# VH-VL binders against Eukaryotic translation initiation factor 3 subunit M (eif3m): the designs that were tried, part 8

Target 1, 160 residues: Eukaryotic translation initiation factor 3 subunit M (eif3m), of Schizosaccharomyces pombe (q09722r188to347)
Amino acid sequence: DDEQSFAFLLEAVKMDNSTADEAVRELVQRAVNSPKYFFFDDIVTLPPVQQLEQSTLQLLGILSGGMTDDYVSWVAENHAHCQHQKFDEDAIARKMKLLTIASLATQAPNNTLSYGDVAKSLKIDENEVELWIIDVIRAGLVEGRMSQLTKTLSIHRSSY

## First folded at step 1 (VH-VL)

Design S7 (framework fv_sutimlimab)
Fold by ESMFold2-Fast, scan of step 1:
Structure S7 (fold): chain C 160 residues (1-160), chain A 120 residues (1-120), chain B 109 residues (1-109)
Amino acid sequence: as target 1 above (160 residues)
Amino acid sequence: EVQLVESGGGLVKPGGSLRLSCAASGFTFRSYAMSWVRQAPGKGLEWVATISGSGDSTYYLDSVKGRFTISRDNSKNTLYLQMNSLRAEDTALYYCARVRGYSGYDFDYWGQGTLVTVSS
Amino acid sequence: QIVLTQSPATLSLSPGERATMSCTASQSVSSSYLHWYQQKPGKAPKLWIYYASSLQSGVPSRFSGSGSGTDYTLTISSLQPEDFATYYCQQYYSSPPITFGQGTKLEIK
């Protein structure tokens, strides 16, 4: 089971500051590549993770509170690092869009997020916004109701 | 609703100068990086220069570096390309294009282009 | 710099036929950094497919894009008269230059 395997690896790294370098790198690789893992605060603060190279720590910082544009700037300078670490650039880009929507939802005035605000932040056409909102809801990051008529998302819960 | 309108092209002799302008409307101009992309008659597309939304970062094709300067005036929603020391190989239709950074720098909207001809 | 090579240079087909054209990068490129443009004679290019496989708003569903690494493909399942145009692939790697392929001209047989 891949999710169970990841959970066991995360607990192993949490329990032992002397965890082997390869296990720490596998944890980070699995987390950044996973379409299901979004809470990077659990990983960034781990002492073995803090010993990794600056490029990886910058990426984890972006995943912990950055926006999509932060990732685009970082990855443009780090394609070789991604290849060496086996980071899936496309998986991370998709994850950053979902995290950006979750962040916007958390900060939304009156618990209402417009499709226009999402489109602007992700730099996509407004007609693509609904598909991304569906994905962020399916990912469990946001609970809410979409209104095609008003082009808004009414937020009931956000986890970011 | 997004519109990009280029102007400033024309006939110029080798060694001459031209300034191209691109008037943008229908979007928040300062929020987007902008590029110039050229196309020589009957040839393919060639990227020339990109400027960040703030104007703080600029990038150039090696063959135009030191001769061309990309700039913008966010208060006027206008993009510029100052072209100096023009050469015959700079002859092309010059397009203004909007950049979406997070998508790996795609060009989602283009203007109609303005023709630059460098000839004696 | 990454060189994009498109094949074939010219593709001659009739309406109703399937069209397939390729874009090959000189080194591996993320699909998030590969895009396709359609250009008709005398007109500006239009963004057609981004992220290798996502159709731009207004692009008919008969178009599709696929690929990863060095090999990317644009496919048109059943050609319509308005599809005859030149198609360019484009990439952005780590730092400029942003590069385009030389284009595939889709023409009526």
Scores: ipSAE 0.000, ipTM 0.482, lowest interface PAE 16.0, mean pLDDT 85

Design S8 (framework fv_sutimlimab)
Fold by ESMFold2-Fast, scan of step 1:
Structure S8 (fold): chain C 160 residues (1-160), chain A 121 residues (1-121), chain B 109 residues (1-109)
Amino acid sequence: as target 1 above (160 residues)
Amino acid sequence: EVQLVESGGGLVKPGGSLRLSCAASGFTFSYYAMSWVRQAPGKGLEWVATISGSGGSTYYLDSVKGRFTISRDNSKNTLYLQMNSLRAEDTALYYCARGTRYDFWSGFDYWGQGTLVTVSS
Amino acid sequence: QIVLTQSPATLSLSPGERATMSCTASQSVSRSYLHWYQQKPGKAPKLWIYAASSLQSGVPSRFSGSGSGTDYTLTISSLQPEDFATYYCQQYGSSPLYTFGQGTKLEIK
């Protein structure tokens, strides 16, 4: 299955520092494009990955701790690179929005995140915030309670 | 509201070709993975093909790989399925479906009405 | 390849009764990517329960989903006339990328 083949590829690259360039690029492409893979620190630290070109390393850095705005700035100058590497710009944009919410949750004063703050950070309408919060909770990145009445997310845990 | 409207179905002979279209409205089309899911008369659901929001990644059911091509035109909010070398077993109602918002594309949260493809002599 | 098997194939019950139907995977699947659809005759399927247990917006609270690993269940606590339909489970992330069960037809006794 695609998840099993990805796990196998990741283990192969982890076990062999001399892994072929094509296999390393396939690993990165699949991780970057996957709607299920959020923890890029495990990939960025691999020696074969560290030898990739600057543009790819910048993207992995953004996925490892950046915000949606960092990705927006990067992709504006790297459309050709995304096409060449077969990076799905929309899949990455969605993933960055989820990671941004997780980051905001980790830094939230009084463990409370307002829908307005999420909307501003993601550059979306406030009425779309609840769906994105559901996404981030389903992804396991944040655990918390939404209040439609106060338009807030009360954070119990953030694992980003 | 989200709307998906399929067209292009019809009667074709084995070995023939057909192109299906799906017109999308009510959401930012380029943000969502899109899929074709078919249902043979009186039978269950079978996934056929998926394309990512940007069009950079495509996935196919093994039995249609090499015969069917999924594509999209984000400037026209339209999804396509080019079907070549059609077989009797491809006879089905073909649904256009949008990938789920909460996990990007693991399921299908909106479906069109379907367009019927009949492959017979 | 992962196969989803639904049982029973047909479930004949009366309004007010409890309905339970199962979806069994040939190998362990992620509950986060196990979804259920409701399909009425002549109509397109509707996403009904996502991630094994979360009700889609507009789905009545009499519906519930549960399960993990290889065994998943959809339950309707007290059947209403509008609930009679075919229910499909679906998984993501294996070969093929998306797999549907064959469906459980819930029909009036």
Scores: ipSAE 0.005, ipTM 0.489, lowest interface PAE 15.4, mean pLDDT 85

Design S9 (framework fv_sutimlimab)
Fold by ESMFold2-Fast, scan of step 1:
Structure S9 (fold): chain C 160 residues (1-160), chain A 122 residues (1-122), chain B 109 residues (1-109)
Amino acid sequence: as target 1 above (160 residues)
Amino acid sequence: EVQLVESGGGLVKPGGSLRLSCAASGFTFSSYAMSWVRQAPGKGLEWVATISWSGGSTYYLDSVKGRFTISRDNSKNTLYLQMNSLRAEDTALYYCARETYEYRSGYYFDYWGQGTLVTVSS
Amino acid sequence: QIVLTQSPATLSLSPGERATMSCTASQSVSSSYLHWYQQKPGKAPKLWIYGASNRATGVPSRFSGSGSGTDYTLTISSLQPEDFATYYCQQYGNSPPRTFGQGTKLEIK
């Protein structure tokens, strides 16, 4: 089981500050590429992870608190790094859009987020916004109600 | 063959400025991160600054932050180091070095220029 | 802030002898990001060993690198006259993002 093997790898890295580079890189690659892993604070603070190259640490920092624009800027400089580390650029871009919506939801005035604000932040067309909201709700990052009539998301809970 | 040729070094008074250049040839310059590494007379190597392949990211030694600026012109295959507010401690031979990324080995300096001497003295 | 300390500062040996020099990091570093450079007087440094144990192109088989964590070693099994030089270890990725040791000078006895 992938979930179990990931948990064992994470525990091994947590328990041993001198964990082999290969194991640390596998942990980071699996977390970064996973469509189910969204909370990177527990990984970026690990001493063996902090010994990785700056480009990987920058990516983990973006995943733990950045926005889509931060990733777009980073990936423009790091295509070769992503290829060599087997980081899935498209999977990460998708994850960053979901994290950006969750961040916007957490900060939303009157617990209301407009489709226009989401479209602007994700740099997508407004007619794509509903699909992204559905995905962020399915991921468990946000609970809320969409209104096509008012083009808004009413936020009931956010976890970011 | 890969060649890196530095120029722009010289004698300058404390508080003065110099601009170093590194002319690159024999490889696709725009695909590589580039660095400046210095060596004071009779001393060891000290990394000074790095610039990413596109020029979008720069990194500096703490003691030169705010005084030195690394830049590049990919259309001219040239790396630069603008040095302002020079101090006696900046006296060194300045090397241009190419950084190669290797999967599972990170970045390392695979080619170096011959260096250009910067002397900061009254 | 990571510091690399090389020992000994100077190593005096004769051709044919074995040379062993160490590089100690103030905190654990990935072996993948520890590299060695050779520098001869009046010359630019040359990449010698990368990722702790991989010989760069053209480096003779008598050179070997090893180590992990905080302790790294460069060994020359049978010294030749052209091997007398200063050797620097270097780490990548920790603050500062690139750090060199102070060098070990290998000189003829």
Scores: ipSAE 0.000, ipTM 0.485, lowest interface PAE 16.0, mean pLDDT 86

Design T1 (framework fv_telazorlimab)
Fold by ESMFold2-Fast, scan of step 1:
Structure T1 (fold): chain C 160 residues (1-160), chain A 119 residues (1-119), chain B 106 residues (1-106)
Amino acid sequence: as target 1 above (160 residues)
Amino acid sequence: QVTLKESGPALVKPTQTLTLTCSFSGFSLSTSGMGVGWIRQPPGKALEWIAHIYWDDDKYYNTALKTRLTISKDTSKNQVVLTMTNMDPVDTATYYCARRGYRYAFDYWGQGTLVTVSS
Amino acid sequence: EIVLTQSPATLSLSPGERATLSCRASSSVSYMHWYQQKPGQAPRPWIYDASNRATGIPARFSGSGSGTDYTLTISSLEPEDFAVYYCQQYSSYPLTFGQGTKVEIK
């Protein structure tokens, strides 16, 4: 089972600072490419992960606290690295947009996030915002109520 | 100084409707981020979440009880009301209201009110 | 529905001993909270979001875990610690509690 195998791999790396390089790289690749894995703070701080090359550590840093613009800048200089490591550039771009929305939600004044603020941060048209909000809710990163009338998301819970 | 207190009948007959009121102070359901939930506990058994309501009037119900439940708020009175229809002896429990607040936890609880369902 | 399984059901221990309480979720959860309940009393918030002690909770209590596996540890039991402890998830509806672990005097 894929989920179970990922969980075992993560625990193996967490418990053994001498974990083989190949297993560490597999863990990072699977986490980075997974549409379901979002908490990179658990990965970036692991000692075997910290031994990886600078370009991969930069990407993990972006995934653990950056915004979508940070990723756009990084990927422009690292296409070859992504190809070599089998990182899915489009999957990461999507993940960064979801993480950016989650980050905005955690910081939102009065637990209210405007469609305009989301559009500005993601550099998308406001008419695309609702679909991205639906995706971030489906991902379990945010729980809330959308209002087309006020063009806002009332945030009940946010995780990031 | 957040306080919550449940009120309602101590005895309900089978098939009747239960109405419980949660009265609170020290916070408002006009404040964004705040909610109030209901949790029950049958004698000697585990806690069971029933329903909650948020400041924006969004409402959530326990799936197994959903068709029997209504939750509402009166923001000006600092009250949340739970209604449960078609009461059965298995619904005998202590009913708590609690604030859904800090870190999305039930961070303040009422003392609970025992509701016994018998003929 | 996310099912929370607490183990063991009961821990019979003496003051001064270490207690380790487990809470396992049927799927990954965003927030896991712990509550302490004594007979005749309402539950009290104890640990927020896996590892954050509520105000006034002694340092001997610690929480840890992520995903599906969570632990509440009491490093050295005091008489006032004997109680039932419940975990509760806030990840998806319906919200659910575990069945509780009773920590009782041996």
Scores: ipSAE 0.350, ipTM 0.785, lowest interface PAE 3.5, mean pLDDT 92

Design T10 (framework fv_telazorlimab)
Fold by ESMFold2-Fast, scan of step 1:
Structure T10 (fold): chain C 160 residues (1-160), chain A 124 residues (1-124), chain B 106 residues (1-106)
Amino acid sequence: as target 1 above (160 residues)
Amino acid sequence: QVTLKESGPALVKPTQTLTLTCSFSGFSLSTSGMGVGWIRQPPGKALEWIAHIYWNDDKYYNTALKTRLTISKDTSKNQVVLTMTNMDPVDTATYYCARIRQGTYYYGSAFDIWGQGTLVTVSS
Amino acid sequence: EIVLTQSPATLSLSPGERATLSCRASSSVSYMHWYQQKPGQAPRPWIYDASNRATGIPARFSGSGSGTDYTLTISSLEPEDFAVYYCQQRGNYPLTFGQGTKVEIK
């Protein structure tokens, strides 16, 4: 099973800094491309990962605390690197939108996030915001309740 | 037995380009995780990391020197080459090449096997 | 960049005495290594990953520390131990070395 295989690889790299470069790159590729993996602090702090080239470390930094605009700027300069490393640019872009919503939710005044603020941050139409909120809730990054009348998300819990 | 040996000019004039070659045996840069780096030491001063290159052609440069540096490898010849442009008297140092491994905690996280060093003097 | 500060710059001691060498980093490091260098020679890996002796290094040498504060200890100096010791961090680019501690005979 893919999830079990990934967990085993992550544990192997955590336990043994002598892990071959190919295995470290496979770990990073799988994490970056996975629609289910969001906790890059677990990976970026690993000593074998810290030895990777600067382009990959920049991407991991964006995934561990950046916003979708940081990724847009990075990918414009790194298309060749993504091809070489087999990074899925579209999968990463989607993941960055979800992480951006989680970040906004964590910082939201009075635990309330407007659809307008989400639309502005993701550079999407306001009518698309509800679909992204559903996805971020399904991903387990935010717990909350949507109000279509007030066009707001009331946040009960956020993981950022 | 693993050995590394530096070669290049002993004397360089200011503004010239330095080219140093590291020739090694007992390991290959076709082996995953293997790398070779360059470290220098001015007479009576501390060690300074310059650059290193890994088996997969990943290259790392000291940011203070980066604009002057190029590192390359020839895996079939077991050689790593460093070039440094615009040499100045302050670049006078013993230059070492040494093995470094990527993703290795123990010996590979340190520079575990060093060449003997080659003294490069920069003067007119 | 992470700056490594070694202290003292020079230790003047007699054979049989204990030597304690300090290496402090400006921020937390992933790995700290120590090298021994004698005049006219290349540095030799001595302690890797804070506390592990390299092959053939005598038991009188021990390393300890984590985060920003690391120590190399020689429990009882032998004549062959008088040398310069350098710490070096790995995990953060650029890779950096301390300025060295010279252990010299009194």
Scores: ipSAE 0.000, ipTM 0.463, lowest interface PAE 21.3, mean pLDDT 85

Design T2 (framework fv_telazorlimab)
Fold by ESMFold2-Fast, scan of step 1:
Structure T2 (fold): chain C 160 residues (1-160), chain A 118 residues (1-118), chain B 106 residues (1-106)
Amino acid sequence: as target 1 above (160 residues)
Amino acid sequence: QVTLKESGPALVKPTQTLTLTCSFSGFSLSTYGMGVGWIRQPPGKALEWIAHIYWNDDKYYNTALKTRLTISKDTSKNQVVLTMTNMDPVDTATYYCARIGWRSFDYWGQGTLVTVSS
Amino acid sequence: EIVLTQSPATLSLSPGERATLSCRASQSVSYMHWYQQKPGQAPRPWIYDTSNRATGIPARFSGSGSGTDYTLTISSLEPEDFAVYYCQQGSSYPYTFGQGTKVEIK
């Protein structure tokens, strides 16, 4: 089980601050590439992770509270770094769209998020918004109900 | 410009609790990657790291001192507070607060001398 | 904990001379940081991440090293360079400092 294997690796890095560089890089690569891992705050202050290149630390910052546009700007200057570190640029881009929706949901006035606001933030057509909302709900980041009539998401819980 | 300043008592009696406040400006502990730590220096001796706290409220303590230490932050007031219990004359030192950007200290306060005596 | 041992403990030199300060870690570390301290003053960041000079630090200062062996070099000492220099590691908790190298006038 990938999730369980990842959890064991994370615990090993947490318990042994002198963990080998390879294990730390594998941990970060798996977290960054995983379609299921969204909460980076529990790894960024680990001393072995803090020893990584500034470009990697910037990416972890974007994953911890940035928007899709922050990632687009970062990746434009870091294609070579992504290839060297085996970071999956497309997987990260998808993850950033989900995290952006979760962030917008957390900040939404009256716990209501419009399709127009989501489309603008993700730079997608409004008719694509429902599919992304379904994915963010399936990921467990947001609980809520969509209304096609009002083109809104009513937020019951946001886990970000 | 980044500035940090320590405040607290100059004299503490043995067995009492020390409370030090670090007040800072020019940065926020809501900023990703940012932290504030405490370092002390007994007269004529080397620097000793005590504790630090990060923007996400992660806290790290010197293993030898950890049972006596509490660090906390008030992000809205730009303050970090260190509490050390059961003070002893050996704890006499200049106490510094400093900003930490990931793994090193890039701005330091002036330091405050704390003398522990009866 | 990682112990940092600085050598020599005291370096007595004249202005114009080259100074080489060593910091050895008991275990491999990723980066070494250096601070300068003068009497009655707070430490000042000097070199960070092994080889980067902090803002305003003269070009005569350079840092190098990897693994367990790190060096701070002053190519030609100026009067204002006489101070205590401390190395520091942040590769594992607890963060630790060396005992310091005092650079003093001969």
Scores: ipSAE 0.015, ipTM 0.640, lowest interface PAE 8.0, mean pLDDT 88

Design T3 (framework fv_telazorlimab)
Fold by ESMFold2-Fast, scan of step 1:
Structure T3 (fold): chain C 160 residues (1-160), chain A 120 residues (1-120), chain B 106 residues (1-106)
Amino acid sequence: as target 1 above (160 residues)
Amino acid sequence: QVTLKESGPALVKPTQTLTLTCSFSGFSLSTSGVGVGWIRQPPGKALEWIAHIDWDDDKYYNTALKTRLTISKDTSKNQVVLTMTNMDPVDTATYYCARTRYGKYYFDYWGQGTLVTVSS
Amino acid sequence: EIVLTQSPATLSLSPGERATLSCRASSSVRYMHWYQQKPGQAPRPWIYGASNRATGIPARFSGSGSGTDYTLTISSLEPEDFAVYYCQQYGSSPYTFGQGTKVEIK
């Protein structure tokens, strides 16, 4: 089971601060590439992870609190690093858009997020916003209700 | 009616700095979702994207060229300026500016292009 | 950097024939677009988002594909269709173009 094996790897790295570099890199690669893993605060603070090179730590920092524009800037200078580490640039870009929506939802005044604000932050057409909101809800990052009439998402819960 | 037009020197000596201006009408870089990019094409060769600037002043650069490039906009004048340092004969190309919009993400209107020749 | 490889480099056909142009990306792309360019002219937008015809583009042109493999098809070539076609990805910086496919008269 891929999710089970990832959970075992994460637990092993958490319990042993002397974990081999290869296992630490596999953990980071799987987390970064996974369409289902979004909570990078659990990974970035691990002592073996903090011993990795600056480029990888920058990426983990972006995944744990940055916006999609931060990733766009980082990846432009780190294509070779992504290739060497087997990081899937497109999978990360998609994950950053979902995390950006979750961040906007968490900060939204009156628990209401406009389609216009989402479109602006993701640099997408407003017509595409509902599809991204559906994906964010499916990912479990946000719970809420969309209104096409008012072009808003009413937020009931956000995961951060 | 959207139009874009490139302007700048036709001849540049090696090691000099190139400055190109894109002047446009029929849209504003104050409009959300609009951007302007620069693309070049050496004679008989493929298109190469150089730089892009969005309505919100976000800037993007070709990674191979980024240390030589600066892009800026003057929204009140409807102009985008590209600066490229340390010109080399290999940089001889027709330089185009073109518009992008959210939801389409392609260059929907192009200038006519301006040929820049780099030689001593 | 995502590299776009177009094939064939040159496609020699007669008017009335079907043309199929390929664009392959080195990794999965979010958006793929096509441009037509004639000698001495700026490129013209042709197909955007893999399959959508730009304004004014004849129905004989169609685009398809996803992930890494994209195709531009001309169902029956007209004289004005002989040109160079470029694919372009947008969604990952740097934004890259293919090397072009020249559609020429046999």
Scores: ipSAE 0.000, ipTM 0.459, lowest interface PAE 19.3, mean pLDDT 85

Design T4 (framework fv_telazorlimab)
Fold by ESMFold2-Fast, scan of step 1:
Structure T4 (fold): chain C 160 residues (1-160), chain A 121 residues (1-121), chain B 106 residues (1-106)
Amino acid sequence: as target 1 above (160 residues)
Amino acid sequence: QVTLKESGPALVKPTQTLTLTCSFSGFSLSTRGMGVGWIRQPPGKALEWIAHIYWDDDKYYNTALKTRLTISKDTSKNQVVLTMTNMDPVDTATYYCARMYSGSYLPFDYWGQGTLVTVSS
Amino acid sequence: EIVLTQSPATLSLSPGERATLSCRASSSVSYMHWYQQKPGQAPRPWIYDASNRATGIPARFSGSGSGTDYTLTISSLEPEDFAVYYCQQYSNYPLTFGQGTKVEIK
């Protein structure tokens, strides 16, 4: 299936530093476009990936530790690159919002993240925040409890 | 689109083992925080949680039933399997599988249609 | 185990009337959810974490409560609202459901 074929492709690139550019570019394209793949540290450090052009490496750097604003700035100057590489700009923008929430959650004081802080960081209306939090939890990036009364996300982690 | 569907026998004799399969699409149990559970409902009675399994293979069983239950998953096939031994007429129920999350503030959000299992001689 | 007691067992009302459904837990719970079930159908998530409406649920439905006492309120019943409603706790294992409140036409 698509998830299994992606895993095989990732393993092939990991095993062989001489992997053809075509396979490396397919791996990166599938990873950045996938609504299910969020672990770009596993990709960006691969030697064949590090041989790609600077524009792609900048995008992978943003996906591995940046915020939504970093992507907005990057895509404004790299629209043609996205078209050439078949990167889905809207899919990546959505992924960056989820990753930004995850990053805010990991840094949240007292494991509490306000809807206002999320709205400000994502540049969205506060009334949209709850749906984005549901999506980030569905993606497995954050575990926590929303309170509509206090408009906060209480972050917890379960070992299991 | 998220869908779940239960499959298994409609009729089981007392003392036999029941095996039910939940086949799903639109999500994966390789995704962190994701789980699939089984809930049953005897005719005209309340819902009863049976067991669930999470993405990391962590398993939970209803304590009243746990000696009779085994839950497993095949992530590559998008399937969760429940087995229940020593079936009794009181186990007659509609059996549902449903998606759930490790985050306790979220409910069972998508359910299968249910499969009626009748236990009689 | 946490026992959830729903009351009343049956609520006979006419369209336009207000419905108040209670769910009482035998000990304090952190997360309470509500489901709607119609005959021959699977349950559908309705209210989650005490007070949040699930996607597509009309504004006439509201949930409230904390600790051991939770309430589901329908401000003005519509014909499609006649169904069985179940509460469910997700605080302790085993996960438990209430016995249901049947909202039926008078």
Scores: ipSAE 0.000, ipTM 0.464, lowest interface PAE 22.1, mean pLDDT 86

Design T5 (framework fv_telazorlimab)
Fold by ESMFold2-Fast, scan of step 1:
Structure T5 (fold): chain C 160 residues (1-160), chain A 123 residues (1-123), chain B 106 residues (1-106)
Amino acid sequence: as target 1 above (160 residues)
Amino acid sequence: QVTLKESGPALVKPTQTLTLTCSFSGFSLTTSGMGVGWIRQPPGKALEWIAHIYWNDDKYYNTALKTRLTISKDTSKNQVVLTMTNMDPVDTATYYCARVSRYSSGWYAFDIWGQGTLVTVSS
Amino acid sequence: EIVLTQSPATLSLSPGERATLSCRASSSVTYMHWYQQKPGQAPRPWIYDASKRATGIPARFSGSGSGTDYTLTISSLEPEDFAVYYCQQYNSYPYTFGQGTKVEIK
């Protein structure tokens, strides 16, 4: 099982600071490319991961920091690195949009997040915001209720 | 690549208003989660947070100084301006501006600082 | 406001020794940041979120703690580590800093 396999690999790296370079790189590649893995704090702090090259550590920092524009700037200078490490640029871009919404939700005053703030942060049209909110809820990062009347997300739980 | 630089007067007389400008490059205050803050340090003393402003114009002020402070941004010029009224000799300090950015925890912290500018308040 | 108390005020140690710096908050905090400052220089970010090293910070530095008690540890002091270290909370407004701990050569 793919999910089970990933969980075992993560635990192996957590338990052994001497984990082989190949296994550490496989862990990072699978996490970065996975449409299901969002909590990069679990990975970036691992001592074997901290020994990887600066470009990879910058990407992991961006994934744990949650800002779409940071990724856009990073990927423009790191296309060759992504090819070499087999990082999926489009998968990462999608993941960054979901993480940005989760970050905005955790910071939202009075547990309410406006569609306008989401659209501005993601650099998308407001008419696309609801689809991204559905995806972030489906991913389990946020629980809440959308209101088309007020164009807001009322947040009940956020996991970032 | 990211840089911030403070500018303003080195000497201010008691009761005058201080205006400091932070000019920055390598990031934009149109980016969600980005902000710029001001921190000061009197000679030989601890750091004191003054105020910061976020990309969406949300402003936060140190409660002890709030009545004297105004913070504003000019996104087109990449500048943040701090104004502090009724200056007193005890306000003598090195004033820093710093970028506020998201960290892995999802909260804001000051990650890149300017060199600082010493402001002396005396007659 | 949350008051941060650092102890000791001064640590006098020799290169190779272990340094342990404490920061105590008057109320529980989740987000604690550490800075290093050398004379005539701006503070430099050192540890984020209690335990995460900033880019370029040597592995001999570690942060730990939760709630009201936080610690910065230097496992074996190098000559370049002698500096003032400040803790800062960014959990609530106003943001506050500790008074600093000076690590000086014995």
Scores: ipSAE 0.000, ipTM 0.445, lowest interface PAE 20.5, mean pLDDT 85

